# Ledger of designs, part 10: VH-VL binders against Ras guanine nucleotide exchange factor D (gefD)

Target 1, 231 residues: Ras guanine nucleotide exchange factor D (gefD), of Dictyostelium discoideum (Social amoeba) (q8is19r433to663)
Amino acid sequence: GSNIIAQQITIIDNEMLMAIPPSQFLHKSFSKESKSPQFHDMVSKFNEWARWTSSEILSKEKLVERVVTLSFFIDLAKSCVELGNYNAANAIVGGLNHSSISRLKLTWERLSTKVTQDYDRLLSLFDLSMNYKNYRDEIKSTKAKIIPYLGLFPKDLIAIEEGNDNFTNNNLINTEKFRLLYQTIKKIQSYQQPLFTFKTSEPIKQYLKNISNGLSEEKDFHSISHKLEPR
Key: E = the ipSAE of ESMFold2; O = the ipSAE of ESMFold2 at other seeds; V2 = 0.75 times the mean of E and O plus 0.25 times the DockQ between their complexes.

## First folded at step 2 (VH-VL)

Design o09k (from o09 with heavy chain E55K; framework fv_ontamalimab; at its last look DockQ between E and O 0.88; V2 from the best seeds 0.00; counts 0 for: pae O 5.5 > 2)
Fold by ESMFold2 at other seeds, look of step 2:
Structure o09k (fold): chain C 231 residues (1-231), chain A 118 residues (1-118), chain B 112 residues (1-112)
Amino acid sequence: as target 1 above (231 residues)
Amino acid sequence: QVQLVQSGAEVKKPGASVKVSCKASGYTFTRYGINWVRQAPGQGLEWMGWISAYKGNTNYAQKVQGRVTMTADTSTSTAYMDLRSLRSDDTAVYYCARDEWLYGMDVWGQGTTVTVSS
Amino acid sequence: DIVMTQTPLSLSVTPGQPASISCKSSQSLFHSDGKTYLYWYLQKPGQPPQLLIYEASNRFSGVPDRFSGSGSGTDFTLKISRVEAEDVGIYYCMQSIDLPWTFGQGTKVEIK
């Protein structure tokens, strides 16, 4: 079911999170792949989770199969949230929210009300308004393990670096800027914890690691979507 | 502390309408849905509907479909249930309850007594 | 609609003795996400319902260890290992696997 797959996704995401040294978050190193290869590996996988979601739904020519697949990915995103993997959950929500998916009216109207309500909660959680207020409130949660949405840390670090000079107006070191940077990096490190709660399924894990081999390219999503449900 | 505070008791005549408020505090209002559940005197619990505090999507129980409107005001963190064309069998205590993914209806309001009599 | 049937509807218990309440659903409450959407609530006299058990067997925060839930599929049980005076009230099971959400009829627990 979706919980077993969510566990393997979380193992994969956690391995990538654990591999990112703190230097890749300093001096805007994350802006250049050659200076932040492990960070970019995790960003690349985030985009793969999103593309996988959209591609699988679009691969289902029959409406019944497409509805089952859409429902599965909503349940999968929910399972990721429950396991504390907000990074993969946000990626999957991104794939569900892709314009080529959201336009599939026949498919969306066939979802059970329970699954529709779950999707509404997911959209609320990852809403961008108020600087991700809902998400930021959520990750202050009681969950023992959190894999955060990785994309927010560069935004926060850039905001600190560009909103604060290294020196004050009186040419003293701006210690508040460096305190803010330090606190953000310490927060990232607090999430870099080993994962002991899930057993690895090597067949599922290998499938998920090699997922790019079977995915439709995003450039083709629009044409596939219109063939499935013309407007 | 997570809390739902409802509006006070109301007495109505058949054919009138009632609007019950449910003010949320201590949590991010848009993160959760709100269920409405009623309990007629001496009877069990009956689910009436659900509203998203995020987009305002609703689901209503068939028995009250067409007579109920549920709304949410994110600026005041308040949910509302508006029940129209009241009948004597609408006499009940009306509860709002926060809808949490894992726990279900984990926090309940104190209840609002609505009495419909001629 | 999924019908939730509780047995017994009334239960009179000597303080310190165990109590057991059965809840049966007309359909399986097991969802493809691996969860069972069965909940137990207690409504104490003059109070709103309060959550005791979620996902059939998990105690909600602050619920004493003497409460336990069990069961799967369509057949569920709430047990109170040693009934105390504060446990008096009406116990409801509820499902949230399919709309409308439905409750059992309630089981009134009283002290002898």
Scores: ipSAE 0.240, ipTM 0.713, lowest interface PAE 5.1, mean pLDDT 89
Fold by ESMFold2-Fast, scan of step 4:
Structure o09k (fold): chain C 231 residues (1-231), chain A 118 residues (1-118), chain B 112 residues (1-112)
Amino acid sequence: as target 1 above (231 residues)
Amino acid sequence: QVQLVQSGAEVKKPGASVKVSCKASGYTFTRYGINWVRQAPGQGLEWMGWISAYKGNTNYAQKVQGRVTMTADTSTSTAYMDLRSLRSDDTAVYYCARDEWLYGMDVWGQGTTVTVSS
Amino acid sequence: DIVMTQTPLSLSVTPGQPASISCKSSQSLFHSDGKTYLYWYLQKPGQPPQLLIYEASNRFSGVPDRFSGSGSGTDFTLKISRVEAEDVGIYYCMQSIDLPWTFGQGTKVEIK
């Protein structure tokens, strides 16, 4: 079921996270693939998780199968959160929240009440208001190993770098700015820890590593969506 | 420390309404749903309904549908249950309980006794 | 609605002896996410219910090792390996796989 798949996703995400040298978060290196290949590998995989979610739902021509698939991805995102994988959970929620999926009113109407409540909770967790306050509060309070939402690190580093001068009014190095940057990098490093709790399923892991081979392109999502549920 | 604290006991006449409060502390209020569960004297537990502290979405038990309203005030981290057209069989202890994905209802309020009598 | 049936409805146990409570659901509590949405609660006299067991067999934080849950699908058991005076109260099973969430009728545990 969804828990085994969530475990394999978490193994993949953790391997990718572990592979990112901390230097790829320095001097805006993350803005260029040539300077941050491992960071961009993980960003690409995040986008593949989201596209996989949307593509799988849109591949189901029959309403009943589409409802089952939508329910599966909500369960999968929930399982990822329970395993501490906020990165993949947010990617999947992004795929579910894509306009081509959110417009499928007949599909959403047939979800069980429990699955609808689970989705509501996922939306609250990843709500972007107050600079992702709900998400940040949750990861701050946890003591377990997690895989954080990768996309917030570049945002935080840019905010620190652009919000603070490199030098003080006396033309001295701004130690507070570099302290904040250092703390952010150290926080990223604290998440780069090995997993010891999950068993690898090689067939599932290989499928998930190569999912892009069977996915619809995002540019086609709107057209497919309207063929499934015209409006 | 995660805690839910409820309002005090109420005595009401048939046909009146009652509003029970449940104040949350020690966690991010909007990240958890709140369930309302009641227990009539000497009887078992009966689920009344659920509210999302995030979107305010609600689900009510059929027996109270049409005369119950659940709300949540995020500014005070307080959930409310309004029950109207009270009958003698609404006499019960009313509990609020936090809904958690892994644990179910893991934190409960102390209970509010509502007595409906003439 | 899912119906939860507990047996027995009352138990009188000699201190230090084991106790066993059964819970049967009218439909499977196993979800496609791999979880079983079955919980056990204890309500001590004059107190709100407290969570003992979640997901059929997992002991909640602070719950003594003498409590254990087992079962799958529709048939579940709560066992107390050695009943103590503080274990007196009413035990409830509960399901949250589908709304409305429903409780068993309760099992009263007393000490002889």
Scores: ipSAE 0.468, ipTM 0.784, lowest interface PAE 3.2, mean pLDDT 89
Fold by ESMFold2, look of step 2:
Structure o09k (fold): chain C 231 residues (1-231), chain A 118 residues (1-118), chain B 112 residues (1-112)
Amino acid sequence: as target 1 above (231 residues)
Amino acid sequence: QVQLVQSGAEVKKPGASVKVSCKASGYTFTRYGINWVRQAPGQGLEWMGWISAYKGNTNYAQKVQGRVTMTADTSTSTAYMDLRSLRSDDTAVYYCARDEWLYGMDVWGQGTTVTVSS
Amino acid sequence: DIVMTQTPLSLSVTPGQPASISCKSSQSLFHSDGKTYLYWYLQKPGQPPQLLIYEASNRFSGVPDRFSGSGSGTDFTLKISRVEAEDVGIYYCMQSIDLPWTFGQGTKVEIK
């Protein structure tokens, strides 16, 4: 079921999170892959989760199979949220929200009402309104181990760097800027904790690590989507 | 603290309408749905419908389809249930309840008594 | 519609004795996400319903250990290991696997 797959995704994401040294968030190092290879490995996997979602749905030529697959990925994103893996959940939601998927009206209309309600909740959680207010409120209220949406940290760090001078109007060191940077990095480090809860399934984990080998390329998504459901 | 506070009791004649409010506090309103459940005197619980506080999508029970409109105002964190063409068997206590992913209907309003009498 | 059938509809219990309430659904409540969408509620006199058990067997926050839920598929049970005076009220099972959400008829629990 989706819970078992979500557990293996979470193991994979946490291993990558644990591997990122804090130096990769300093001096905008995350902007260059050569200065932030572990950070970029996790970003790349995030994009693979999203592409996997879209590609699997588009691979189902029969409507019934496509509906089952769409329902599975909504359930999978929900399971990831319940495990505290907001990174993978957001990636899957991104794949579901891709224009080539969201346009599949025949497929979306056949979802059960329960699954449709679950998707509505996922969209609300990862809505970008008010600087991701819903997501930020969600993660502030939890005390459990989570894997946060990684892509938001560069956005926050850039905002601190660009919104604050290194020196005050009195030509003194702007200690508030450096306090904000430090607090953000300490927050990232607070998420870098081992997982001991889930058993690894090596066959499933290896499948998930190598999913790119069989996926359609994103450049082809629109063409495949129009063949499946002409507008 | 998560709380749902409903509007006060209503007495209506058959054929009239009633609009019950449900004000949410202590949580992010758009993150959860709102269910409406009613209970006629001496009877069990009957689900009436659901609304997304995010998109405003609704699902209504067949018995009230065509007579009910559920809305949500995100600026005031308030859900509304408007029941029209009232008849005597609509006499009930009407509850709103938050729809939580893990727990289901985990927080309930205090209830609003609607009495329909000629 | 998924029909939820509770038995018994009324139960009179000596304080400190166990109680058991059965709930049967007309369809499986097990969803492809791995969860069972069965809930138990208690409505005390003059109060709104309050959640006791979610996902068939998990106690909601603040619910005493004397309450336990069990079952799978279509057959579910709520047990109270020792009934106390504060447990008086009407107990409902409810499903949320498919619309419309439906409740059992209720089981009134009284103290002898």
Scores: ipSAE 0.308, ipTM 0.733, lowest interface PAE 4.8, mean pLDDT 89
ESMFold2 (binder alone), look of step 2: mean pLDDT 94; pTM 0.955
ESMFold2, look of step 5: ipSAE 0.306; ipTM 0.735
ESMFold2 (binder alone), look of step 5: mean pLDDT 94; pTM 0.954
ESMFold2 at other seeds, look of step 5: ipSAE 0.197; ipTM 0.697

## First folded at step 4 (VH-VL)

Design g10 (from a09 with heavy chain D59Y, light chain G51D N94S; framework fv_amlenetug)
Fold by ESMFold2-Fast, scan of step 4:
Structure g10 (fold): chain C 231 residues (1-231), chain A 122 residues (1-122), chain B 108 residues (1-108)
Amino acid sequence: as target 1 above (231 residues)
Amino acid sequence: EVQLLESGGGLVQTGGSLRLSCAASGFTFRDYAMTWVRQAPGKGLEWVSAISWSGGSTYYADSVKGRFTISRDNSQNTLYLQMNSLRAEDTAVYYCAKDTYYYGSEGWFDPWGQGTLVTVSS
Amino acid sequence: EIVLTQSPGTLSLSPGERATLSCRASQSVSSEYLAWYQQKPGQAPRLLIYDASSRATGIPDRFSGSGSGTDFTLTISRLEPEDFAVYYCQQYGSSPFTFGQGTKVEIK
């Protein structure tokens, strides 16, 4: 089921999150892959989750199997949210919302009402408008262990660093700027905690770690999509 | 350093089609949202379209929805704007710009390309 | 959609003077998601300010932004010759992203 797979994804994401040294969030190190290898590894894995989602759906030549696979990934994203893994959930939603997938009208039209409503809630949660307001409000309300959407941290850190001078108008050190940077990094570190309630399924975990093997290239998604559902 | 180079502009008749390209370098293109903004001669800026890091989410101004298609090729670090059913009011300099945000479209843009002129005539 | 109205349309000043440019939104801009751009004739726009008050990299400290809700201001504390340009505000608090019509700052 989707729950056991969501658990293994969350174990992988958490291991990667915990492996990122705090230094990779300092001095804009995350802007260069050479200076932020663990951060970039997690970025690449996020992109793999999205590509895996699109690729699996596009691999289904039969409409019935494509509907089942689409429903599975919607349930998987929902399961990730329920486990507090907003990172993987957002990646999967990105793959589902890919133009090569969203255009498959015959596939989407055959989804159950419940699954369609679940997808609409996921789209609302991860809506980009107002700087991810719905997502940010959601994570502020939870006290459970979460894996946050990693992509927001570089944006927030750059905004603090570049939007505030190192010195005040009186040429004193801007303690507020450094306090905001410190608090943001400390918040990131607060998410770097071990998982105690999930059991590893080594075969599933290894499959998910090596998921890039055999996936379709993104450049081919459009061509495949049009062969499955022309016009 | 981050660079954006637009190409593909030119003269086209009303009802025609044109495809713009924007070649990106100096950053990990696949990790950032991209946008197209246009400016009619002597007029202000108008946002046209945006695309997320993966191409999975696309956004359009009402004036171009159904006629323009934004797309990207992350393997070639290139952004595209396919323009169909062109109208005289589509005449503008078209700029591609890097969205500052990792993965998603945030909405402030830096840097901008130099722009490419599209002229639609009868 | 959120409509941004900039005022004045044209501001005629001399070097050394203070410029104050206004941008008013038809409805509240969430979380101060507003940017300011500078454009010189024949050139691409250049980002000056984002998140209403954060200066972009390489932008001189004479440029400052302020405001919240529906009322935003760009201030140039002491105009330099290179500051005579058109200035645009842009909101990204809601889709679609919209720009103001621009304020031209010209030499008197």
Scores: ipSAE 0.000, ipTM 0.447, lowest interface PAE 12.6, mean pLDDT 84

Design k02 (from o09k with heavy chain S52N E100R L102Y; framework fv_ontamalimab)
Fold by ESMFold2-Fast, scan of step 4:
Structure k02 (fold): chain C 231 residues (1-231), chain A 118 residues (1-118), chain B 112 residues (1-112)
Amino acid sequence: as target 1 above (231 residues)
Amino acid sequence: QVQLVQSGAEVKKPGASVKVSCKASGYTFTRYGINWVRQAPGQGLEWMGWINAYKGNTNYAQKVQGRVTMTADTSTSTAYMDLRSLRSDDTAVYYCARDRWYYGMDVWGQGTTVTVSS
Amino acid sequence: DIVMTQTPLSLSVTPGQPASISCKSSQSLFHSDGKTYLYWYLQKPGQPPQLLIYEASNRFSGVPDRFSGSGSGTDFTLKISRVEAEDVGIYYCMQSIDLPWTFGQGTKVEIK
């Protein structure tokens, strides 16, 4: 079921998060793969979670199997949120919200009402409006161990760095800029903690680590989508 | 602190409509849906429907389908339930309750008594 | 609709004695996501329902440890290890695995 898979995804994501040196978030190092290999490994894995979601759904030629698979990934994203893995949950929602998937009206219309409500809740959580307000409020209120959406940290750090000068108009050090950068880095470090409650399933973990084998290329998604459900 | 505060009691004649409000505070309104549940005098709890506070998507119980409209106003963090063509068997206390996915309905409004009498 | 059946419908309990309420669903409440969509609510006189137990066996925040939920599939039990005066009210089980969400008939708990 989706819970064991969500646990294994969370183990993988946490191992990758733990492996990122704080230096990869300094001086825009995250903008260059050569300067931030562990950060980029985790970004690559985020993109693989999204592509895996879309590819699996698009691989199902039969409508009934496509509905089951769509339902499974909604449950999986929900399970990831429950475990505190907002990173993988957002990636999966991204895959579900891809235009090649969202256009499959026959598939979406056959979802149970429960699963449709769950998907609507996930869309609300990860809505990008007001700078991800719903998501930011959610993680601010939690006291549990979480894996945050990794992509917001580079955006926040760039906004602080480029929106504030290193020096004030009087050529004095801008202490508020450096305070904001420091607090953001410390927040990232606070999430780099080991998991205590999850058991590893080695077969499932290895499958998930190597999911790129057999995934459809994103450039082919629309072609496959239209073959499954022609306009 | 999370709270849902509902509008006051209503007395209506058969065939009229009633609109009950539910004002949320203490959390991000658009993050969670709102359920509406009613309870007739001396009877149990009956689910009426659900609304996504962000998108406005709704699901209604078959018994009230066609007579109910649920809406959400994000600018005021307020959910509404509009029930039309009222019958005597619509006499009940109407509750709004936050839909917190795995936790179910974790926070409830105080209830709004709707009495339908001739 | 999923039918939720509670037994007994009424309980009179001496203070400090245990109480047990059964809830049966007409179909399994176990979902493929590994969760059981069964909840217990308490409605005290003149008040809205309050959540006691979510996912069959998890106590909601602030709920005393004398309350416990158990069961799986279609058979569920709520237990109160020692009933106190403040526990008087009507107890409802609810399922949210399929629409419409449905409640049991309620079990009235009174002190002797």
Scores: ipSAE 0.103, ipTM 0.662, lowest interface PAE 6.3, mean pLDDT 88

